# VHH binders against Salivary glue protein Sgs-5 (Sgs5), part 9

Target 1, 145 residues: Salivary glue protein Sgs-5 (Sgs5), of Drosophila melanogaster (Fruit fly) (p07701)
Amino acid sequence: GQAVQETKIEEKPVSEPEIESEIKNSTSVPSKCNIYYRNYQWALQDCVCRCFQNECLMQIESDQRKKEGRSPFVPVTEELCRSFICKKCSVGFPVVAEFPIPAPCGCNRKPGSIATERFYSLCHLLKFSAENSKPFLTYSYCWPF

## First folded at step 4 (VHH)

Design B15 (framework vhh_vobarilizumab_d1)
Fold by ESMFold2-Fast, scan of step 4:
Structure B15 (fold): chain B 145 residues (1-145), chain A 119 residues (1-119)
Amino acid sequence: as target 1 above (145 residues)
Amino acid sequence: EVQLVESGGGLVQPGGSLRLSCAASGFTFSSNAMAWYRQAPGKGRELVAGITSGGRTSYADSVKGRFTISRDNAKNTLYLQMNSLRPEDTAVYYCAAEYSRGSWTLDYWGQGTLVTVSS
């Protein structure tokens, strides 16, 4: 494991833990983001393509993942995310009544291919939330099927 | 109104087995994809196993061959059979359901059930 040598003359933290500051995530980085700013940032991680309301929010989650020993998000263009849409329309998802989402053909990149998160759905939900002036609390995960 | 209630966690020795259950209510269970996630102390939540409404399954590499996900649509229940348990499987296990059919976004989560693998 990781360890540094003890020093006798070292500044020590206050005796009381920062429990109260945990209500606000105990970090100044998240508190500096405007959660209503609508300058969308696309990112890729594994097989999942994500759309964040802005780069600041993406960076917060990336930094948290790095602290947890996980890989950060990689900023990408919307065009790259569109590359997950297949050209053949043999299988697709129906549109929901509340809003139009393109019904992609699925992503069959090799025999036994894995269907990944639909990037259109996530970005559409974020845009919908921004237009209603409400923060959006949804998670996109790599569905390996 | 939507509820996911996990059960079946506990303390078990390495090499042992446990079966987790997730009782779902307040939505059309048979139409939704379901998944098991876990979170160990100091780690983020990770996908363990998933199952589509049509019954197609997939597993994280760390659990392939040891865990089996299944569903019983008549009972609105999701299961995870865990065999050959290892200390690194120690985590809180969460049941999750698809937010909206066709979106693949997870918004329904259970409270979690603790699994501790220790001698």
Scores: ipSAE 0.000, ipTM 0.129, lowest interface PAE 14.1, mean pLDDT 61

Design B16 (framework vhh_vobarilizumab_d1)
Fold by ESMFold2-Fast, scan of step 4:
Structure B16 (fold): chain B 145 residues (1-145), chain A 121 residues (1-121)
Amino acid sequence: as target 1 above (145 residues)
Amino acid sequence: EVQLVESGGGLVQPGGSLRLSCAASGFTFSSNAMAWYRQAPGKGRELVAGITSGGRTSYADSVKGRFTISRDNAKNTLYLQMNSLRPEDTAVYYCAAETFTYGDEYRFDYWGQGTLVTVSS
């Protein structure tokens, strides 16, 4: 079943690997935002904490949610947001998420990279992202649909 | 707060049909992937069928062609139409959703008692 298909343990994060060793390319991220600009924006959506790489990325996703008839993100302080992190996650649908890895300091002419990591569920992804201040750019379900 | 309430289980003879329902509340149903899992005595939980927010469906090989998963976003209800039931389909069936609660509160991706389906003559 789906629980048997889960291979990723949430507690084993990607901690800014070497650019050359873990580069993954993606075209799913909107080009009008600098995905490597690290100016964290904390926000709540129906009392679920989200950490965004920057305000531009939060606004894009907020606008998309409005088009889908969903509530937009509400900007808040990091302290308030962290009080709304889910403490425990149950079994869910596995997801894969893309994380921006900025170029290391001193490699100004090298672009950043994108690391891909799998999670047991969307809840596990959101918990990991908020607890570790590691915003993701996008996620998708790992089902063989 | 997330609540999922399963119903529609019962005793049926082999070859019979049942329609299971799952009433959802406490989250934006239309935005979430939903699934049916089952657990037979002494076994782990098995994914039976899944449906994405966009309506794409997936089925376990054991039920493909016999079961149909569907959703009614206006009623916040998930369904499982079970046809040509077999004794090996006997299990407690659980509804599951991707969803989140507030702060440190423990969340359940599925909640409720499940609904028992028994297939026997």
Scores: ipSAE 0.006, ipTM 0.245, lowest interface PAE 9.8, mean pLDDT 75

Design B2 (framework vhh_vobarilizumab_d1)
Fold by ESMFold2-Fast, scan of step 4:
Structure B2 (fold): chain B 145 residues (1-145), chain A 119 residues (1-119)
Amino acid sequence: as target 1 above (145 residues)
Amino acid sequence: EVQLVESGGGLVQPGGSLRLSCAASGFTFSSNAMAWYRQAPGKGRELVAGITSGGRTSYADSVKGRFTISRDNAKNTLYLQMNSLRPEDTAVYYCAAEVYTGDYRYDYWGQGTLVTVSS
């Protein structure tokens, strides 16, 4: 149906109402990174271009990779990173990704919200995220059943 | 080079059983999720069963209780045990793997194995 007082199109996941209490607040208190701080960090790992919300979040993932014996992300310019974006994606396992939606600038001090969005495959998610400068926080595979 | 080779398909009567195998090579089998898909004539490919690296399984409602997916990490082999087969199970069955190429994860498919359930 046609939206009435809606800001979201039905094709996109409906964003969660703003959370008030500690239990209903999705922010992680012990986290050292602000997931809503927009200071994009572009990075490469092998032939994969990643756009991170900020350097702090990239560093956490890089440190985890090092602990697993894998190479960390290498900070690069946006232009260089974008040259590594996947040109074609095949049919793959569907994924659901979480995206940070900051609170509107100059409004209240609520921490923001999280939007979820489905993609045909991880390749489609990575391509979308890099091409649109829209960093995701997490992703998980969704089985159709 | 990633390779997935299916075997075990054939002609079977309704109510019969078949065991499909998928021999995997060219990637670290034990670290990756695996799945079985099928495609009936004139239809698109549909997911039948999936198994994570940790052994968690998922099944399509149409096969739940009849099919069992399993893996043998020592042999790099994926299995699908199909019991109580029905004519609507007739399809080409494909083994699928999510494979690491650097940090890129792509789905790879085998050539397929034909299962025909005659009624």
Scores: ipSAE 0.000, ipTM 0.239, lowest interface PAE 10.6, mean pLDDT 76

Design B3 (framework vhh_vobarilizumab_d1)
Fold by ESMFold2-Fast, scan of step 4:
Structure B3 (fold): chain B 145 residues (1-145), chain A 119 residues (1-119)
Amino acid sequence: as target 1 above (145 residues)
Amino acid sequence: EVQLVESGGGLVQPGGSLRLSCAASGFTFSSNAMAWYRQAPGKGRELVAGITSGGRTSYADSVKGRFTISRDNAKNTLYLQMNSLRPEDTAVYYCAAEVFTGDYRYDYWGQGTLVTVSS
């Protein structure tokens, strides 16, 4: 027989995040915006990507979101944020995701590594990523058998 | 009570076609992803095709271009159209639903329907 390969299921985007509104709400002289964060509201359509001038401003808004029952922000690369489209997460198909593991402190001879972890669905991956503040590099759908 | 009932299996010649059906009840069919799995004698079960609630489909490489998964939400029925069948497609085919209640995942399976591809 022929081995069965993993297949990809593409999620349909539901909306684009509005990064511009975060920049215009600055209360001080604007510095460049180059720190990007997104939320992972796995069960709801509350999906946003924001660019902040510093982590303190991000943390204030993240804490406010928690008080409002919305998911907090987690760090993301600028590239991920630029191509970020809010997608409905699919419940039902297991996914495997890759997470970066930083190199141990002070070890220039030991590179960083990648860990893989399986989740019940994309929704569960997004929830785990948000709750543990662990951004993932990529994910793919995997099959249980 | 979640129930999945498969039908449409049988004996078919190589190169032939079959359509499998799965009648679903006991959950909100239109909101759930569905899949077809198969298990050949002495082998583990493998996913052959999946379909999301929104109609997005995926296929195992071994069946791409030959099998088509589809759903009819008005009839709560899942289908698998199998064309250009080969002897290696011989297996028991299972309809599957993955249902979440809160953070818990429950897998529901049908009884299976036998497909035999032989001359």
Scores: ipSAE 0.000, ipTM 0.133, lowest interface PAE 13.4, mean pLDDT 71

Design B4 (framework vhh_vobarilizumab_d1)
Fold by ESMFold2-Fast, scan of step 4:
Structure B4 (fold): chain B 145 residues (1-145), chain A 119 residues (1-119)
Amino acid sequence: as target 1 above (145 residues)
Amino acid sequence: EVQLVESGGGLVQPGGSLRLSCAASGFTFSSNAMAWYRQAPGKGRELVAGITSGGRTSYADSVKGRFTISRDNAKNTLYLQMNSLRPEDTAVYYCAAEVWTGDYRYDYWGQGTLVTVSS
């Protein structure tokens, strides 16, 4: 057979101060929010539909965007939001996303868990998340640098 | 709006060299990271090389030491210099850009350019 596909890249050594800040390859998990509390918030971000697990998580991302000089979220109804879901995506820079898995109902103080899933691109992640009402907590690029 | 146009592909014998070019338009090229991917017949698309806006580079293990990625911000052009080519390098090569559109990061791809390495 032919060689198996791999997405890994070997990096040339560079000094830490040369790392570009315009490229963001991850979003940290917010520690002050209850990531398992399901109270969905729908919003448009640059005319693309976002589904958030709850308002606390949406606010944390909104605050981070403000620090980056980016526009605020536009809260909308689920019905309106779904009309802004991307219809088609190209295969692009792959991403890994973390999803909250809550503890089963009636489980005495047992913590939930976090599942990790790969997507062909950020577009594929956003489309999947909105179409399936499955909010992600964080994502990171499988970026070599 | 965003367009990526590859060129420079062709037929070459093992051990030969080719230089691929990607002309970019519709976004601020100098501010964005760029990459080269390839797809052989019947296989998935694989990442070959990447370069940041600041010039930091990375390479797939299979091409390290043979391929060199570079950029010319004045010409909005991405390059891939391919040396010591092997039959297993035969693939369609795609230019890719990770572009910020307002508040979102989106991936854009070119149409591809065919590279055939054959004796």
Scores: ipSAE 0.000, ipTM 0.228, lowest interface PAE 11.0, mean pLDDT 77

Design B5 (framework vhh_vobarilizumab_d1)
Fold by ESMFold2-Fast, scan of step 4:
Structure B5 (fold): chain B 145 residues (1-145), chain A 119 residues (1-119)
Amino acid sequence: as target 1 above (145 residues)
Amino acid sequence: EVQLVESGGGLVQPGGSLRLSCAASGFTFSSNAMAWYRQAPGKGRELVAGITSGGRTSYADSVKGRFTISRDNAKNTLYLQMNSLRPEDTAVYYCAAEVLTGDYRYDYWGQGTLVTVSS
């Protein structure tokens, strides 16, 4: 088999149709940013590394946090951010995240698509996203209620 | 600081019943959602049942009608009543809590309690 990644990723959650759940953190993708524009912005959320597709998307989330009375993101270099990637993740509540898929390298002129992937927990999502430089647009919890 | 301690597991015959308990400490139990996970030998972990702070419940299809999740906020305790147990219910059962710390939700879980369903 292949080398085992520390992050446990479920692409198609087989148990999800058997569990009735309410999405506790349902967010729509921002309509005012180009979600396919790849100009990575690295930032710290508390002491955890976040990789954003671009500054526009980071700013929208930061503005929402300010509206909710939470601290803003702290923009940092990739090198500094990577020192704050979570190393250990406990068994958690699974999340589904949306990722931008750019159009294929052939001249199709299409804007791209959005893929959904399931992660064992938010910690696993954040670790995967930062380690692989694969920013997500939004996530929601797959709690069984 | 956050601690979850499961109890109530054991050996039971098919068709029998067990009640699992989870004693929680180190966070505001009444404000947080709780869940039960299980992991059978050689398999991955799966979510069995969940309950919100308000008492709303949800269950895996494999246990619907047989298991009941409940909570006692005065005792900081989560329960799983398991009825009509089957050999395929054999697993280590884990209590889990989602706790908001700062801007992040951190998941905590206990050491687990073994449930063996066999003759």
Scores: ipSAE 0.013, ipTM 0.227, lowest interface PAE 8.0, mean pLDDT 77

Design B6 (framework vhh_vobarilizumab_d1)
Fold by ESMFold2-Fast, scan of step 4:
Structure B6 (fold): chain B 145 residues (1-145), chain A 119 residues (1-119)
Amino acid sequence: as target 1 above (145 residues)
Amino acid sequence: EVQLVESGGGLVQPGGSLRLSCAASGFTFSSNAMAWYRQAPGKGRELVAGITSGGRTSYADSVKGRFTISRDNAKNTLYLQMNSLRPEDTAVYYCAAETYSGDTLYDYWGQGTLVTVSS
């Protein structure tokens, strides 16, 4: 059989975080996250280590898990979390993840950008993200069809 | 122990239908993406259909409009409804899961179920 031909990967447009008209502590409100704010929050997800850009983003995903009937993330220290980084990854379902790229310090005109990157599986994404302290915002399964 | 057990394969005439089932155990089924793969003799395994934990589905072009993947989280069961079957759909069909086991992520495969489409 012939190898499956991949389609072109389109670059994700810059996505601005949800804006709140209230100025007071808006970046700390779970429903109004600044995706470019770096204040890493480490958490366990089903015995897998997750690194989040900030607590607000972790809480959004944790709340979504609860709505789906799943356990929320367990906030932990970096040291404890890293002890749960996957030792092995095998063949899985390929994923595409979005990573926040903050704008230069003090720039309010351009809030930043989003880069996309493909991984062999969710396991490979989670391992990469935790080992390199590179939190992703979202991922989608990338079916080779 | 993680186990995936397929059933529902068999011999069917062209244009017929079959429903495959995959009973999953030993992991949190509802939180994991699931897929159906197939392998015909002399060919590699190919992805037929996938479903995320949230229910988003995707299909190979050769089966779009004919096959439907679905899941029942209460029963820990994955399904593949196959309609308008063609001779080229003849293959061993495999259920697959991407899951967690302590500090390790694993891919699990079922034993496979043979689907033969012929007159």
Scores: ipSAE 0.020, ipTM 0.358, lowest interface PAE 5.8, mean pLDDT 77

Design B8 (from u1 with Y99V R101P T104R L105Y; framework vhh_vobarilizumab_d1)
Fold by ESMFold2-Fast, scan of step 4:
Structure B8 (fold): chain B 145 residues (1-145), chain A 118 residues (1-118)
Amino acid sequence: as target 1 above (145 residues)
Amino acid sequence: EVQLVESGGGLVQPGGSLRLSCAASGFTFSSNAMAWYRQAPGKGRELVAGITSGGRTSYADSVKGRFTISRDNAKNTLYLQMNSLRPEDTAVYYCAAEVSPGWRYDYWGQGTLVTVSS
């Protein structure tokens, strides 16, 4: 048979799948707190370091954990918390986290925004957040993997 | 020791039903999110269904309306009710748990084979 000429077709962008599941935390932005108020609160979640944007946001999540029959967060100093950051993570359920992006300095009339970022697992998210002092508001598990 | 043991797989005809079970031990089952994954020959593992500690469920589009995930915290058991089975559902099904928040292992199941064939 006659050789068919090779055709080069550039790939079109593939749309991201819909997030269908919240296996652990809610994807909703917590109410009653100013998500852009930066007054970091460090705490332990079952011996894992957590950095929260502020105490109000930590308390909302801690209260939700109590309603679910889980241990509340234990407030600690940054120095103590950082000693509980894991150095290595296993591959787990991928998560998408929401991060608060405050309005640019001097733009007091513009609200901030929310950025999303994907991580290989909850462990990777927690490690990144604590190491970089970059608190997330919520996370959800990605469906399908 | 953390362990997940799947059971209930087998040969079934197209349009048939199967119920899978996963017996969990070595961790606080009631506090953890659980999921079912599957892997067909020559393909990667895909997430089929998930359930939170609070009982909220989520499903892959391919199984939505046909499969139902549920849990029994008193028995430390996860279930997957599979109805209207199709040949493309043929796979090894794995029970999964986030036993520590990704630090060590995401799952410990050995899998159970489901074959949908006449």
Scores: ipSAE 0.014, ipTM 0.369, lowest interface PAE 6.4, mean pLDDT 76

Design B9 (from u1 with Y99V S100W R101P G102S W103G T104R L105Y; framework vhh_vobarilizumab_d1)
Fold by ESMFold2-Fast, scan of step 4:
Formats: sequence, structure tokens, C-alpha cells
Structure B9 (fold): chain B 145 residues (1-145), chain A 118 residues (1-118)
Amino acid sequence: as target 1 above (145 residues)
Amino acid sequence: EVQLVESGGGLVQPGGSLRLSCAASGFTFSSNAMAWYRQAPGKGRELVAGITSGGRTSYADSVKGRFTISRDNAKNTLYLQMNSLRPEDTAVYYCAAEVWPSGRYDYWGQGTLVTVSS
């Protein structure tokens, strides 16, 4: 199985895009990106719609793909991306995904949090994320053993 | 295009061993998580063993210590080594792959029958 990933965020205002967040997990999200900065970037990954929290996080994943010799993300409009959402999903390898939860509007500069949610398969996660404009930071396979 | 073909099933006595193979084609095998499922008569389909693209493995408690899942990326083949077989292991065994979705369902093989009986 996949180990449960840990995320530890420094106490910094989420309103500043250049504020660094430190994340320790196996997928290596670098500290230079603000995971709570909501400036959605829509892109196709091998003809499947992806919604990223912001361009900084998309670029990190894109750089990793380049190191692996894989095709780049194709930035697109939200409307075009939505036409590439998975329509049918079977149950498969279940996954657990981490989502950034920003501080509520009007709060006294309180930091955001991370929520985890389980999905029946990667297909279900991708469909949910794109349909609801809820980008995930990382996911890991969750074996029932 | 995508195909999974299981083989290696058969009749074996309790305490015996079998090695199942799954030949994969039509996708990038080395990048995908793979698994073995089984379905016994009158029971639902259950996950038996899984292996990530990086080789990390996981097993159902009922088979842990007896079964070993492995992969050969050069041959696009998934294996399940089954030792100390019990009558309760009698089932059709299925190979499964989770491919990065292109608006498709997850991929499943046709199955291979394993019967553990004297």
C-alpha cells in the first residue's frame, strides 16, 4: 500500500501568493508554492481534464513529468477542459486525496487547512475534482489491506 | 487496444503451488499500478494483491505470507506466486490495471480458474 502522507504548513497569511508553504510528502510539493492561493489553471493531462490550484503547483508537476520523459500539460480554458472530463468510471484502485481548504472569507488572517477524502478510483477523483472545481494537491493509493 | 490475458490456473492439491501470469499490452505497463483479484463461487470479487509502478506491494490478510505479487516491466507481465494453497483459495483470478484515464473504465482481464482440491 501507500503510506498516509503528512502535510505541515507554516503559519503564514494565505492572501500573499509569494508566501511559501512547507510540505513534506512523498510527491514532493516544493515550499515555494502557496497551496492556498486560489488562481485556478485548467489543463489537459493526456486528454484528461485537470484543475490545478494555481500555476506554480501545475509547473512543479509539469517539471516532474519532463524528468520522466512524459508529455507536457496542455493549458486550456475551463470550457474546453470540461469536455475532457471522464464520463464513466468503474470501481478500481481506491485513492485518498488531499485538498487545500482556505481560511473562511472575513476571518482574522487565519491559516487554511488540509482535508483528505477517499475515492473509489483515480477516475472518480479526477471526475470529482474537475466537475466541482476542487483541485487536489496529492493523491495516494489506498489498499484495503 | 488494451488487453490483459491471465494464464497459469489449474487443479492443484491442498498445500501445492501455482504461478499465475498476466500478459499486458496496449498501454504503458511500467507506469501503472497492477493488481490481482479473485472471485470464488457464490462470493463477491475481492482484491488479493497489489503492486505499484515502483514495486511496492500489498496483500489481503488471507493470503499474506503465502502469495507473492511481482512484475517484469521488460516483458509487460504481472505474476502471482501462490504457495501453501488451501481449498478456500479456489476462485477465478483476474488481472487488473489502473491506466491514466482517457474517459475509459479501468481494465480487467478475462480470468484464470484455480481449483484447490484432492
Scores: ipSAE 0.090, ipTM 0.435, lowest interface PAE 4.4, mean pLDDT 78

Design t1 (framework vhh_vobarilizumab_d1)
Fold by ESMFold2-Fast, scan of step 4:
Structure t1 (fold): chain B 145 residues (1-145), chain A 119 residues (1-119)
Amino acid sequence: as target 1 above (145 residues)
Amino acid sequence: EVQLVESGGGLVQPGGSLRLSCAASGFTFSSNAMAWYRQAPGKGRELVAGITSGGRTSYADSVKGRFTISRDNAKNTLYLQMNSLRPEDTAVYYCAAEIWSGDVRYDYWGQGTLVTVSS
């Protein structure tokens, strides 16, 4: 095996009173969306399945892609999306991704937390996210020179 | 201006220990994620360890159990404690800061500090 493998960063406690941002890529976490609202939106990124935390987050990333001259996301059903999950990933550059963890159910006003996880490549991240219905907010490459 | 200054590198024998420090200035250290990267001659830079503003840590598989990343927000200083050093740990080690300005991420690095593990 490779020296680099998928690893999980120690997760922040769910009862933490503040939201902490981890390592981010050029698609920053939007301030206009509730990152902890779980209303999964499935969509195709070209021919690859994406699972988004909610439509608001998907729309912001889709608009950014259009601004960059890239195709927007195509909303689809979960069943259709899953047929576009890549089962094999080749070599790539390692990435670190941020995942939202909502606060426990109850009447407290404390926000959720953010966990980070490492992946062998972007392909591995996208596959993991879609297969496990675990949307990420952002990711960053581990600076390969 | 953002400035990162590494120190603590040097020559050590295999099995030895070394502690790297990174003095940060020009940004709010306590609110930003920090990381250590390394680059051996002829190779790309690789992430060694990362730490969030809240203190959560991550490590490359090659250094887990041997290296410990930590931060002192009162001193604006990042640390890397390196134990059980191996010849393959020989590299220039870089302190890195992730700084956001609006929707753009800016990664800053220091000049690096050389660590040589040799008998």
Scores: ipSAE 0.000, ipTM 0.098, lowest interface PAE 16.5, mean pLDDT 76

Design t10 (from d7 with S100L R101P G102S W103G L105F; framework vhh_vobarilizumab_d1)
Fold by ESMFold2-Fast, scan of step 4:
Structure t10 (fold): chain B 145 residues (1-145), chain A 118 residues (1-118)
Amino acid sequence: as target 1 above (145 residues)
Amino acid sequence: EVQLVESGGGLVQPGGSLRLSCAASGSIFSINAMAWYRQAPGKGRELVAGITSGGRTSYADSVKGRFTISRDNAKNTLYLQMNSLRPEDTAVYYCAAEYLPSGTFDYWGQGTLVTVSS
């Protein structure tokens, strides 16, 4: 059995995770970082709280933002990020996560692509990621539009 | 990866004391809320005590004034000091860590048995 946790957050009926109809074929997947290394790094991007699987992944995107003339990430503690997250993980704000799609071996090396998927809640993303051994690159909360 | 390992359980007489420890690995310990839960035979798991990353504590009414939760961030260790133990405190005690700022405890240890009996 797998139903051992008792903290009774009643889950609303789950929808299957949806892959966005568009895949970002030209977006690079960070090859210098271990995407399976879990050492979460939190950062503010203006008013948006973002979580990265690890600092290496945040640093790559931060460097790209600097090259584009955009404001850098502001590294923050998880506790501070919580002040910008008004919802518990099992309640009604969906999250959007980015997952790496590996490039085929033995072909001209194209950068890997990124798939985006929406999940009903943060709890659903974390469960999917853990159970399918599919680490995310980053996620963000989205508003209900 | 975060791993939690409890220790310090055992057999104790009513009115006695025990100190439970929970050793945590990984960078999550100093940032996240931690908690102790317990589960008595035939009952569900109940929250015993919680502590935030900033050190704010909360206790179940059944243990308030008898139990003290604390953390040592330098040792990545969570503690539960249990005083004035009663037979109804008999349970498996679990250490739990909040994974993300969700109010949900996602990492659990394997548990340590506390038996309060003469």
Scores: ipSAE 0.000, ipTM 0.089, lowest interface PAE 16.0, mean pLDDT 72

Design t11 (framework vhh_vobarilizumab_d1)
Fold by ESMFold2-Fast, scan of step 4:
Parts: sequence; structure tokens; C-alpha cells
Structure t11 (fold): chain B 145 residues (1-145), chain A 120 residues (1-120)
Amino acid sequence: as target 1 above (145 residues)
Amino acid sequence: EVQLVESGGGLVQPGGSLRLSCAASGFTFSSNAMAWYRQAPGKGRELVAGITSGGRTSYADSVKGRFTISRDNAKNTLYLQMNSLRPEDTAVYYCAAETFYDSGTRYDYWGQGTLVTVSS
């Protein structure tokens, strides 16, 4: 609302994935895609910028959206995509998102991990992800009550 | 195009009940969190009740035990059952959806609102 006096919310409306705290290896991630392969794919999700870890992950999510009767993602250049990042997020529903964390380099590449981070709203998550080129895999809602 | 249409508001006496409905279209209703907000004259908008896609509910302290939020995914409809209404519940009630369809700069969509007046 316009009577904003949420001092701690103003400092924590968007969380940055800094620590592997709350790491969860998700069995829900697509088996056909390498969630740690970094080859960013930029796309518009109903006229809002999305940065995907790679094309394979974008395609899986796009196909699921088609199955649910939603518009598929529209692949675009990074420059064009960034012009569709929301400047200001309104009051929303808090979410927790999962981010891929690649394994450290070694003679053998091991699977990485998944970190979770809370955001004030889906809008804040999407803005953070696109602005920082930090793609998320999934999210779920959480309530302040 | 995301569209939310509220109905069910009206004039009721203190202690009475009303059921608000919100018909949703233009998005996959069953996959999205939904909420009811209200705004009384001269006051800011406040969250009254929320429901996740999984059916988990949350309520503002001022309405706990009196209001019940529910959803019917087959009908793409959100409900708010309001019992034991008080004069301070008088407000315009708004349906809200957090969706992926951006009609401008936001992911949250508001309905046009429905007026609830509690007066003796």
C-alpha cells in the first residue's frame, strides 16, 4: 500500500542466493536437462523477462505451460529481454525459489546442489533473477500469517 | 487477458453474513495463488485472506474465525464467506491474482471490487 512503513521488508524484499544454506537436492528437476549447464537463454514470459539456465530447461517449462493452456515463452536477445524487466513491484504474495549451484571444479565433475531463497513476491523474484542473470528452477508460495 | 469479476457485496446488518465470489479468466486459475483485499474510505488496502494453489489459507488477525476463503478450480472461482460481520468490515473488497500475465508492470491483478456495507 501507499502507507508503506515496512522497514525490514524494504531491506529484504529480494533475497540474494549467497549461501548453500537450506540446500535441497530436488527429485522434481527435469531428468533430461543438465540444471548446472550455464548457457543462458533469454525469453519473454507474457511480456516479462526471464533468464533460463539453458534452452533445455526453458523448453521443458514452455511445454508444460502449453499443456496447461498458457502462452509459451518467446525467445529473445538479452538486450531486448532486459527492456521488459519490471521497474517497480507492487504488493504480492511471498515466494521461495530454488536456484542451481554448480559443483566445484575437479578432475571429476560432480552434481551440484540446490539453494532456496525467499522473495517478497513473484515480481521481486523475476526482477532479481533477470537483473542478476541468476536463473531459478522453481518456486512456491509462502504466507506472512 | 487476465480478468477478475467480483460479486456478492451489499448492505447487511451487524452480525449478518455475505458470500463474495470472484470469477477468474485468462490464466490457469488452479496453478495460482489468490487473495482477497479490502479498502475502507481513507485507509490503505489490506490483505484479508489468501489461498495458495495447494489450498493452504491465511487470514488477517481482524477476520480470523469469522471469514473463510475457498476456491473451486473446476469453476475458476474464488470465494470469501463472511460471518459475524462488524461495522469495521465496511469496505470495497477486491479479488487479486498473482499471475504470469503482465498487463503492464505487475504480476498482481485486481478485480473492479465489490462494496460491502455493514450498518444497523
Scores: ipSAE 0.018, ipTM 0.347, lowest interface PAE 6.0, mean pLDDT 76

Design t12 (framework vhh_vobarilizumab_d1)
Fold by ESMFold2-Fast, scan of step 4:
Structure t12 (fold): chain B 145 residues (1-145), chain A 120 residues (1-120)
Amino acid sequence: as target 1 above (145 residues)
Amino acid sequence: EVQLVESGGGLVQPGGSLRLSCAASGSIFSINAMAWYRQAPGKGRELVAGITSGGRTSYADSVKGRFTISRDNAKNTLYLQMNSLRPEDTAVYYCAAEVLYESGTLYDYWGQGTLVTVSS
């Protein structure tokens, strides 16, 4: 049998489609969120200040952390968040992070791009991101060789 | 901004030894890791050996037991002691450094290479 049953209709599915933001060859990009929509959301996690491109991206990462048994992000104001930026970072393992680069136009919906950059540690990445208001999409640990 | 200068390459007979050096200079906050790569004509660059600032080392299977990587952090200098050299070790050897800046950002730099020829 090839039976398909679809009897539910969402209340109001009319919103700006994230799919209109063309994906430039990335398997790690969340399909639900517009990674180029800039509406900064500040959050704390273990007293570390985090800057997210938008609330949708923060929520997805927060939900994923919960599934992994880790604490979710706590939404806060920029002023409160910045008070948790530490000048000193602990030595750690290097990480690679992906940053969204939005298209430089308003009326023509052109796709953006993604830049990749390495950091000495997760602490350095978090500090850089918060201090420069440059939210990252994802990171992974890497060995330097 | 940062320069890597290799030395110590040359011609040697099979079974012989060579010691390569690589000196880093320029605007350097610190060096996270350094490595030796090699490239034979028409081939891609292959990792030979790597060393972190803390002294942790890694070697390609083809050189294990024959090559020794070391560094002098005070001099920002990397070394490769090559023993029991084989004709298959003939290649241009490149020094690479992963440089840490105060921002916490890492950048890779490469030397120009030094030729090692192993022939009878």
Scores: ipSAE 0.014, ipTM 0.325, lowest interface PAE 7.7, mean pLDDT 77

